# Ledger of designs, part 38: VH-VL binders against Peptidoglycan editing factor PgeF (pgeF)

Target 1, 264 residues: Peptidoglycan editing factor PgeF (pgeF), of Synechocystis sp. (p74606)
Amino acid sequence: MTMGDDLWGWQNINGSPYLTCALLAPWPHAFFTRAFYPQLPEQLITYLDPQGKAFRVKQVHGDVTLTATEIGQTPLAPDSTHPPADGIISDAPHQGVWVASADCTPVLIGDLIGKRVAAIHAGWRGTKARIVPKTIDKFLALGSELKDLRVALGPAIAGEVYQVDPWVALEVGQSVQAVQKLATEEQQWDHLSTMVNPPVLPDAEPEKYRLDVRRINQLQLLELGFAQEQIAVAPHCTFQMEELFFSYRRTHTKEVQWSGIVSY
Below, E stands for the ipSAE of ESMFold2; O stands for the ipSAE of ESMFold2 at other seeds; V2 stands for 0.75 times the mean of E and O plus 0.25 times the DockQ between their complexes.

## First folded at step 18 (VH-VL; framework fv_canakinumab)

Design j4 (from f6 with heavy chain S105T; at its last look DockQ between E and O 0.51; V2 from the best seeds 0.00; counts 0 for: pae E 3.0 > 2)
Fold by ESMFold2, look of step 18:
Order: structure tokens, then C-alpha cells, then sequence
Structure j4 (fold): chain C 264 residues (1-264), chain A 124 residues (1-124), chain B 107 residues (1-107)
């Protein structure tokens, strides 16, 4: 279908809106809004697949992605009911994989041929550590082919409002290989700020920058060899769209929305 | 219950080195960012350094950059501060502090638990 | 770096009276300001987070307000155990900084 905003569709359950992506149409999936709080993935999956089993992790802002099988094999910490990770890949039918967010990027992935799906929580720390490329590597190791993957980067804090320290903007930017290979820091800043749709934007404060984490993740995917048509980036900002999304930057409270995708 | 116990303080001559340890218990250490904060006798609090959960990200106050190294061993639930080139102005009680919990965002966070501190005296 | 100042440096207050402590930032920090209590010969304790948010186990007589550059910690009806130093702390950016402290005594 058409590109851009036409890829993103609002759906409704009993007056509660959630978002879907056309690239992921073969799989039941959702980027839920705040309207579904305090429902958890174990309840939310019933809207997507009544036969499905929900899988989730203790998100630690790292770079680890586990399969559903590995989740069952990972010893739990005494104060947690879920193993530490920031991504999940399905390894059987009817598995729903879920991540929570409140400004960090929820990433949903489907494999058209291999049938595996994934959910990734990508904040700036995980993006710097390249959790999305590492998850793609895991798909490939499991037998997937790059051309069969479809990726949706969901609602997150937008670059035009995500104020960060300069070292954060630079180090996250350096996770893009084209940036990392440049000889000087001056060249790296210039590249990050002047490319088309730049991931780093100026801030009114000289000791601050604005960072588009979704754009960085998109650049990482393009460098792996994804075609533009395999990647959808939601235009929705969790900070600015208060009526639809929780934002930690806005309220400093722990409420989250869930995003999930179910294998078949 | 949450406990943080610093050790390794003592009296040292200027220019020497010292390593502090902070033993953590009662919580899953690897889920938390950790900080060092110091307090010179009779003075206020001064932030020294942060290390994030996995030990890959560190940041230092300007007064200690190049001389101090923060590190952690998550398998031993221990935070460290290696202090090289010690100076008289480094004399302080050194606290380790646990960063407030975070799972939905990666903002900078306040400190919800502190150790009892260990005294470092740099004296000639 | 962001400099925090506090007023007053020292305050001696009659029991049951209201205590007000101010913290001023050298530039706007939104609500990225936190308050700590340090009783004599003890380590600091988190009292208020994000300018005004409550901490479980902290008495309700403690409250915080403010945003931008001006922040206030209030103790309604001071108790004997509240004699301590009070510090503001910003997490708007690295390096993190603390205010110089306000010492509160009862008398």
C-alpha cells in the first residue's frame, strides 16, 4: 500500500484506541495506548490471539534478546518474575512477545517466511549497544533471511523534543557505522546533524542536543541491508501525545504501554 | 533488605592509590546503576561517578577524571572505585549509592539507598 | 555544570513550626531536582524526588515544590528527629551536582 502515515492504522476496542502497522498485517499485533492500562500482556494477548501465550522479560536497557525457549531456561532473580532482557523472539506458533515502553522505542518484527516474530525495547542505551542489529543477527542464526523481515518502530519520544546531553547524542550516533568510521568527532557531529532527516537536532541550550532514537535505529537497519520498504517508523510522540501515551520524561511515573506481536 | 557496605578506606600519603569496594545485598545488583558520592569532613555532598547496570558506561566529575576509575562485578554484587594520584582534597567519606529503579525509560535518576560510607584520609 | 545554591545556610526552628528551604539552579532544570536528608553521623536519605513526588516511608510533613530554577522543601510542624542537613540534587545533566546544604536545628 502507500508509504508514510498510510502504513499506520488506528484500531479500537470498546472505545480504547491502539495502533497497527500495515507491514505487519500478516501477524496479530498492536502498539497499545495508555487507554489499556493497567492491563498486562497476559490479558492483552486475548485481543490478538485467544490461543496465544504471552512472553515478556525484565527490561534492563541492555542489548540481550531471548527466544521464548530461552526465557523458560533462564534462572530468575529473587526479586523478579521474568528474566533480564530487552528483546524476545518467538520460536513456536501462538507465542505473543511483548515489551513495555514510556518513551523508549518499541520495535516489532515479523519474518514472512520463517514465521518468527520479535519485540524489542530500544532506549538510547540499548540503541547505542545495537540491540536491533543484534536481534537481526539472531533471526539470521535461526535461519531467517533479511529480505523476509518486516520491522515497525512504534510510538516513542520524538527527536524534536528529546533533549539529551551531548555525549549521549554522540555515542548513540556512533552506533551507526557510517558515523563511527569518520576520522574526527567534528566530522561525526557534522554528519549526524546535516544528513537528510538528521537524527541529531540542535537545542536552545548550547550544552544540550535533541536525539531521534527511532531515526538512529532506522539508520542501523538500513546499514544492515534492509530496504526502505521493509521498515516503518511511527510518527507518534509519546511525550507530545499525552492523551494517548504515557511518557516518563513528562511525568516521571512508572506507567507504561505495551506493544506485542503474535506468531502463527 | 537492601544493604550497601563500603570498605577499603584508610590513611594514605598524597600521590598514592587506594581501592574502595561496596558490597551489595538484598536486591538484584545488576538491575541498578550505581554511584559514588563523597563528603569532605564538615562539608557537603559531592557527586563523583556513575556506572550503569552492565558496567559499559561510566561518567566522572571533572575533579576526579583521569585519576579515578569506577567499575563493578555483577557476579560478586560489588562496586569498586580505584583512586590513583590521591590529593589532600580527596579526603572524604565515600558513599556508594544505588540509583532509583527504572524499567520503562532511561532517564538520569536520583539515589534511593546509600551505604554507611568509608573514610579516606590523604595526609602527609 | 549546573550550580545549585540553598537558603538559608542554617536555620534554628522552634518545634512544631514550619520549615522552608529553598534551592536555586543556575539554569532551568525542569523538575529534575531531588531532596535528601542527612541526620548527624548518618548517610543521606532520599526524601522527595522530581521536585514534588513522595517517597514511601517519608512522613507526610515533608513536601516539595517548584520547577525551572526555584525549588522549595517544606517541613510542616517540625519534629525533633528532623534536625539534619538537607541537600538538593539535580539530575538534569551530568555531572550531577548537589546544593551546599541547609542545616536545620531545633530550638
Amino acid sequence: as target 1 above (264 residues)
Amino acid sequence: QVQLVESGGGVVQPGRSLRLSCAASGFTFSYYGMHWVRQAPGKGLEWVAIIWYDGDNEYYADSVKGRFTISRDNSKNTLYLQMNGLRAEDTAVYYCARQYEDWGTDEYLPFDYWGQGTLVTVSS
Amino acid sequence: EIVLTQSPDFQSVTPKEKVTITCRASQSIGTSLHWYQQKPDQSPKLLIKWASQSISGVPSRFSGSGSGTDFTLTINSLEAEDAAAYYCHQTYRLPHTFGPGTKVDIK
Scores: ipSAE 0.700, ipTM 0.876, lowest interface PAE 1.9, mean pLDDT 93
Fold by ESMFold2 at other seeds, look of step 19:
Structure j4 (fold): chain C 264 residues (1-264), chain A 124 residues (1-124), chain B 107 residues (1-107)
Amino acid sequence: as target 1 above (264 residues)
Amino acid sequence: QVQLVESGGGVVQPGRSLRLSCAASGFTFSYYGMHWVRQAPGKGLEWVAIIWYDGDNEYYADSVKGRFTISRDNSKNTLYLQMNGLRAEDTAVYYCARQYEDWGTDEYLPFDYWGQGTLVTVSS
Amino acid sequence: EIVLTQSPDFQSVTPKEKVTITCRASQSIGTSLHWYQQKPDQSPKLLIKWASQSISGVPSRFSGSGSGTDFTLTINSLEAEDAAAYYCHQTYRLPHTFGPGTKVDIK
């Protein structure tokens, strides 16, 4: 049984919880919790599609998204058995695409008509570099249409607790074109802090701000022409929900949870 | 194996300039923030500057602000420190240092690898 | 600017004895404090991160504790190779700062 927000439901495998999103109901998918550690996508995919093949990349906090085919054609990252990228798009049935996170935003995408799915790792570096819009552009180049896409932004560190330096908040905020076009930094700060559901919040500590990376990614999608109904944003905070998620900001250790989606 | 090798130190008169280099190998240089740290003879460690992974942002200790410039060339795996208006108090061994593993946070990380250092002596 | 102080400035210690080094910050820095060892004529080596977290390859006799303003590095049973200077380092706020160092020698 599904609990929580209208779009978000908790599921269970042998007592281990994971999260699903109603916008992605056509595809087997999950935002897994820490309870599945140390399982990897090659094992986790069997919960979603026993016939599926798992695809993953060496995440480098960049802006590159590869198709499943391109993964086999891309040189491996140094000291890794995977090519460097931060997003994956499926290009055949029964492909599971996966990203790891521990505060960065896992983004899952489905194309209702074109059948392609994607997983994106969007931290503040990738968000500043606009990895999500670049991945949408790649869907369009492959024949998808915006109206057919459904996007879920999964559990991540919440803006209410994500303390950052001023330049990080500003430069990530400038990745929203409506912000970038403003004539002065003063106007940019004002816009980021006073809009509805502001992505930049004040911090009690001088010279610090709080940044909602999921909200910035949502704003980037809205600027591309997505309707609000095409985008789901998880309210779950990896930092605050210690029992369910690993958080790098909380522990400074490298344990992660995996999120994945499987094509038909 | 991670290696950092500083070069460009030497003896110079006050008011002159030097450019230090740090050659990096054994890791993907463009993934890491980099620092300069100095140590005057017989003294403790003093942090000098940071530059982020792609060169977008840099910050300096007050003692060098306006005189020193940190930079990087990711295509050559090299970190630089341009030191202008050198003073006797800048005499030190200069180390380049790599931030501990980068997880895409804005938190500043400790330094897991250091070069051997290069000596800068400012003397008349 | 955050000032770090260390105590003591110098310790001469018999092998196998316990060494305790303290670091105090001029304001709260959470757990954003790290420890380095510098042996004579060598580069510093990271010893403890985030106040208390171990580093691969560092002997288990080294441990750290504390949060806020008061931090401690402990060497439970001093070995001859541990003769060195020890520095605390804060990364909470720019500019980053080091403590003045504590020199530990073998008696």
Scores: ipSAE 0.544, ipTM 0.794, lowest interface PAE 2.9, mean pLDDT 92
ESMFold2 (binder alone), look of step 18: mean pLDDT 93; pTM 0.949
ESMFold2 at other seeds, look of step 18: ipSAE 0.502; ipTM 0.813
ESMFold2, look of step 19: ipSAE 0.516; ipTM 0.814
ESMFold2 (binder alone), look of step 19: mean pLDDT 92; pTM 0.946

Design j5 (from f6 with heavy chain E101Y; at its last look DockQ between E and O 0.50; V2 from the best seeds 0.00; counts 0 for: pae E 9.8 > 2)
Fold by ESMFold2, look of step 18:
Structure j5 (fold): chain C 264 residues (1-264), chain A 124 residues (1-124), chain B 107 residues (1-107)
Amino acid sequence: as target 1 above (264 residues)
Amino acid sequence: QVQLVESGGGVVQPGRSLRLSCAASGFTFSYYGMHWVRQAPGKGLEWVAIIWYDGDNEYYADSVKGRFTISRDNSKNTLYLQMNGLRAEDTAVYYCARQYYDWGSDEYLPFDYWGQGTLVTVSS
Amino acid sequence: EIVLTQSPDFQSVTPKEKVTITCRASQSIGTSLHWYQQKPDQSPKLLIKWASQSISGVPSRFSGSGSGTDFTLTINSLEAEDAAAYYCHQTYRLPHTFGPGTKVDIK
């Protein structure tokens, strides 16, 4: 299934809920909720793999994915103890790769055969820059095969409530090749707004649109040749589900939830 | 610490040009959008222009559109304002200011750091 | 373009009294309204973000409220160093705009 409630399961640790995806069942993984704040990946990984080492990056809303080895070789971001990137691929067993989110799409990937896992932070800028396809290309360059990959797009702000400027909606939509190749912007808008499960929705406010970033990432993956059954899209909205998730759009505060996956 | 230092101001005749610079330090310049804001003597703040973090997009106030060009060089951590066709009403202290655009919420954060300003005087 | 207006243009206030400054937007801007203080011969300084959120290092006597089109900056128990110009600023959409300012002096 490309989307569905049957793929997504709520789990519980001492009354604190977190979410798992059936497509990623071979790997310890979680989309944690706000209930785990302020725990960091170095603590959270113990729920998934007591032997695991946590890897994270300074998310800069870009299109760079680093391997765990490359993290140790990449200069730190100027205001951080971590190198700048928005995705991480494992390159050894017992590596947990982690991303933070508060409306942006956390993407977890597992390779059934090659054993690599990844975590990607995909907001609209990273999605426009095609961070997910670029990460898939990196899997392939490392020896993975597309048919062996399983992708879960986790809780994020839903398209139904994600108001954006028109240029944001259009430029993110243009990251889908079928849209980009249309001759005019009018045709691109029409395609984005009228296709099945459209990633761009109207807004009641003039000159605003609503954007489904998870749907755009799903479309990018389908164009790469993923079968629908290789992709799970969480139906959960971080903005609307206040009791479970932080949302930057809702509060304008820095709190985040973490999502991670551990290699074996 | 974050620093923004404007330079290039001075006295010029109407119709002439000036180029302002804003040197940035203490932060990763390429993560931020940058603005010019001006303040005529005895007057309030007037927004002039924005340039996005990577230099690919810019937008101007109507009062300067077609005459001013905002640009940046991320390799030199420097913001620029090329001011052509200067008029008496362009006389002001020009500030640079930084802004983070929050792509996750599609929101522009407030201007958290400002330079000390550079004075441009346009007089005959 | 979103026009901001401020009221009053100027006020002279006795120390320790409450100061109220209003900002009105020409259309709804949610909470995308910020307040700046500019003391004589200084650059503007951010006081309040997102209509009501505090800024580290800003005295607690400064507070903000409002949403939509009507916003208020409040200074509880005015101090001498609060004599300054105060500007509202919207970042809801481009072009970003400032209010015309409110000058506060000590009576």
Scores: ipSAE 0.006, ipTM 0.526, lowest interface PAE 9.8, mean pLDDT 91
Fold by ESMFold2 at other seeds, look of step 18:
Structure j5 (fold): chain C 264 residues (1-264), chain A 124 residues (1-124), chain B 107 residues (1-107)
Amino acid sequence: as target 1 above (264 residues)
Amino acid sequence: QVQLVESGGGVVQPGRSLRLSCAASGFTFSYYGMHWVRQAPGKGLEWVAIIWYDGDNEYYADSVKGRFTISRDNSKNTLYLQMNGLRAEDTAVYYCARQYYDWGSDEYLPFDYWGQGTLVTVSS
Amino acid sequence: EIVLTQSPDFQSVTPKEKVTITCRASQSIGTSLHWYQQKPDQSPKLLIKWASQSISGVPSRFSGSGSGTDFTLTINSLEAEDAAAYYCHQTYRLPHTFGPGTKVDIK
């Protein structure tokens, strides 16, 4: 049973708004807005856990998730002080895990029993590569149980405005196993466009479609066996809500907002 | 210090094959989408193909689809173009080009570095 | 396929004068248009991205504007070294396409 917008709460620090999700209430967390730019996770974590240590990665739009320990063991990306990855799982208390976004989906995860938390950066390339399911597999390998996980898909570019080429929509859609197993592309398109809350929408422009990347990630999670009440999807669009969020599609500039969650 | 060096050009007869290489250095090759662009003598630029940084996605101009294959070997920092069924209209200087990198973007991006090119001449 | 056209085909310009090159797309491409300079016997060089954004190391006399279907590259005070061919390039969708080029010479 889907819970509505009442899972999402606006919070405020000195006039600067940020979002929290009720599914993640056990953990200090935030989907920060543009109002916190240019603050970095090392500063932002003090709003969530003054004793916390911030962990972040050099995001490369891939499918790799590292534990906090693995970050220290992974070679740094060239010209960076961070290793390449697009997700982080905590492995000790007081670890804040962080991702940057400006249209791509920030995903925060908590384990009610195992106490691990994660942050994932999921753009269409990472979603096609199934970074979220791969991160869930990593939780399970570390001893978590699926029923104990809570997932929040944060502010991102909305499907209603995210114009993409047909091959992008189809290939990202094929990352849902139920779609992939269909015998023909015609069947795959039909499934993606006619299901309830379809992840692929028509565009007025020929040779374009609209893609709901958050919906695809939600479908991937449901397919793994998550109940709807374990997943919250933010209704907020980074492209349309210009006063609150940076959007790479809107400006083609590098400004980002940060989302993070802290283990305890 | 970014360098892209094309090789493998030459004179071939119509219907024959040729394989181009592009050796990359001075940057982390595996982070970048790569393109081939060609320029017929005295003419403008024509886009040929893209391969994404992970090597799993590729796309071709209609004029070369089914005849050309773009590929990459990230362990060797090398981009390839296999050209089969060559025609006179394929005569051109072939450039490899690096897609611009912007942090956090899944967009198609312009090309910030180009090689010096290698000439392919298809002549009887 | 998105067709780009450029005007003029060629232009001879007195040094220190303003050069304007236009690019038109066969359909709206938002700001997914970029400009390149190609000097004789050289590889292309990126000048402007996303219609109007500057590139590090490119002189400030180069600027771009436009959106949708109509785009302009401007050289505000032409220097001798700017004699080159100029190409617009769309990355709105695949296949990517280039304009036919505009040659700029010094009078």
Scores: ipSAE 0.548, ipTM 0.824, lowest interface PAE 2.7, mean pLDDT 92
ESMFold2 (binder alone), look of step 18: mean pLDDT 92; pTM 0.942

Design j6 (from f6 with heavy chain G33A; at its last look DockQ between E and O 0.86; V2 from the best seeds 0.00; counts 0 for: pae E 3.7 > 2)
Fold by ESMFold2 at other seeds, look of step 18:
Structure j6 (fold): chain C 264 residues (1-264), chain A 124 residues (1-124), chain B 107 residues (1-107)
Amino acid sequence: as target 1 above (264 residues)
Amino acid sequence: QVQLVESGGGVVQPGRSLRLSCAASGFTFSYYAMHWVRQAPGKGLEWVAIIWYDGDNEYYADSVKGRFTISRDNSKNTLYLQMNGLRAEDTAVYYCARQYEDWGSDEYLPFDYWGQGTLVTVSS
Amino acid sequence: EIVLTQSPDFQSVTPKEKVTITCRASQSIGTSLHWYQQKPDQSPKLLIKWASQSISGVPSRFSGSGSGTDFTLTINSLEAEDAAAYYCHQTYRLPHTFGPGTKVDIK
């Protein structure tokens, strides 16, 4: 039985839909749709917590997660208004942490006991670099326990349509330790393509594969010891659901949607 | 203003090595993937290599794999190309190029700024 | 490796007339095709991205079209400053490749 599909709910503000996850019900949160463009986190947070302060970063497709305090302490480049990172973890009440996406996976995390929340931008480069496990390590270092964490992997480009080069599929797949430990690349390819719910799918073009980045992030979390019930994976595809989401792969335009979660 | 300035070109004999540098200014270097592209005299453009953000990944054209190494030093805002085992067919002007900035996606992008180039001549 | 071909190799054109340059890919590349201009003794400059998208600061006389395997760069009314080589460039996959170039000259 797969109970994860019942965890996702559509909400509405004045006719504009956004998505929530039941695993994150204790925290105000949203995976907003294109309908909210061009609103920014500083405006969007008022729908979630009128007292909240929005925190965001200059996303660089890396593996760094900053606390809200570290964001305020990081010197800025003259041409930037936000420090470089791809994840944010809260360290006080009423902090909204936000990431932008247009195909990359927005990941929201809550700690039921420690009260910390996080938002992560996980594209294939950040996923290869294991930004999600590194952020979990940061929760643990701050006193969280793994059993108390709830993780939602939001709308992103689906593996069914995410065409990539072979080296991308392989190197991202190798970020899963069970794959990395296999003796040969042939064994690694075979494992990635034949496991239940495979993260790597064939493409009609011989020098392409299809990559499910959400599935890779899910596998990384399961290897860390998460129970399946602690992880929700959105079935929504930003590429295929044009009416709801911007997709860079679809249009090659710069518009994004925002996802955020607020601490209490 | 964005500037990319290549240096380190010159005349070398086949089999020898040369190291090119590209000094970047006017933008936050560590936010951009960087490329090398070359152009043999009187010929077209040939892509050589890419290196991403903090230097954790790179990819090479088949013609240079195993001989060339792309690298970067973000603290010095400098891109490098170490060229070993040089051959006559490596004779070219070498350009560094900046990939377009990405906002929330993870795609290959075209090049929005190019340096002036530095000439490498491999001859006996 | 994806091979790009261009035609014509060379075109001499009367000022104010239309220039058409084609680029053909050895396999479908969607719209992952970009165009660059290289004036004599200068580095390349991006003209068109993603087959048809405009670039800020590029004159509107430059336009692009196509998808899949067949792409076109058009200069609607040639100016003297447009004498240059023009290259198509694919970013569909690594390794990236360029077309061999089309030289455009003023009659």
Scores: ipSAE 0.678, ipTM 0.864, lowest interface PAE 2.1, mean pLDDT 93
Fold by ESMFold2, look of step 18:
Structure j6 (fold): chain C 264 residues (1-264), chain A 124 residues (1-124), chain B 107 residues (1-107)
Amino acid sequence: as target 1 above (264 residues)
Amino acid sequence: QVQLVESGGGVVQPGRSLRLSCAASGFTFSYYAMHWVRQAPGKGLEWVAIIWYDGDNEYYADSVKGRFTISRDNSKNTLYLQMNGLRAEDTAVYYCARQYEDWGSDEYLPFDYWGQGTLVTVSS
Amino acid sequence: EIVLTQSPDFQSVTPKEKVTITCRASQSIGTSLHWYQQKPDQSPKLLIKWASQSISGVPSRFSGSGSGTDFTLTINSLEAEDAAAYYCHQTYRLPHTFGPGTKVDIK
């Protein structure tokens, strides 16, 4: 069992299930399922904090995280009512920060002492660009301490089914500094495929690999100095659990689920 | 109104170089992966290269690796193709194409908008 | 890499008749197969994505089907303006590849 298996609880609102994580218990939060579609964060936040205000961004698969204040100061994306970014950090009480996903990893973060919370959208492009470490750096610059942070990596496409080209697996794997520093690609492949709980798995098709994006993000956090008990990883696969989650890999349609966390 | 306008084509001798440009307008250029596709006279379509959003990654067809360089300048909404060591078989109309962008996807996607093309002729 | 073949190379078809174009991949590509139309002296235009999904502004007479290695584009009642070359395109992996094209003319 992983820590994520024991820390994850199903909740229910009027027959609609959603997930919570015990590491984030101090904060109202949820990894909502497809059952809440087509509700948006402005509606969903009322289940978490009727007093709260929802913040969201136009996700572009990049590495930018904005504070709630910066969202109001950033020009909107074209044809959108939101600025471009892939992460949000709260900077006042009663702010709900939200990301949408349909296979990419939703990451929720809470600061036990500094009270800031964050939501991050991390697909393979954002993971390669190290959006999660960059967001942690932003927490620290705002006065947070690493020991006070708690991180939950939510439902996403699982490594055992996420088929990718070899260059994708390798370049995302190289975002882990210990891998990048190895002298040869052979050593990098060996490390990525043979470590405990490897982030790169074989595929029956010889010109393909399988990539565990949640595991790569976990490795990036451990490399920053997080203790294992500060990180929870959901075992839930958006591709395989069709009744609960939308998956772009499965259907190639635009539907998403939302994940959010509210500051106090 | 999404527009892609290629320029820089012309007649050149084998072994010489050309640089193609593609001016983009009507959309946020930096949010889209961009491609070059070529079509030899009377022939089918051949994919040439891709460059992702911020210009940090590119990939090339084997027929052009080491000779062609795709690049972009997001501040100018412009895609480029530097073509060195041109050969007769590089003679084609070169199209700039925008990769379809769909929410929730880290997938390779089809091309939803194409430019008018610019002709490159490599001959003595 | 992945080779796409198309059949037939050329069709001359009476208006209002059904047109069927096939594309075969050299290996399974799931539904990562797309169709384009290229009218004479024009740029290609996306018709169908992901084997069978429609594109806004494309007439409903165009439809696609298939998965794995075998794919079909159907024009269920040919119009005069449909005279064009049709290409399949795989995005399963890099390098991307196109089929050789099928030319459809009016008889």
Scores: ipSAE 0.570, ipTM 0.832, lowest interface PAE 2.7, mean pLDDT 92
ESMFold2 (binder alone), look of step 18: mean pLDDT 92; pTM 0.942
ESMFold2, look of step 19: ipSAE 0.444; ipTM 0.785
ESMFold2 (binder alone), look of step 19: mean pLDDT 92; pTM 0.942
ESMFold2 at other seeds, look of step 19: ipSAE 0.499; ipTM 0.801

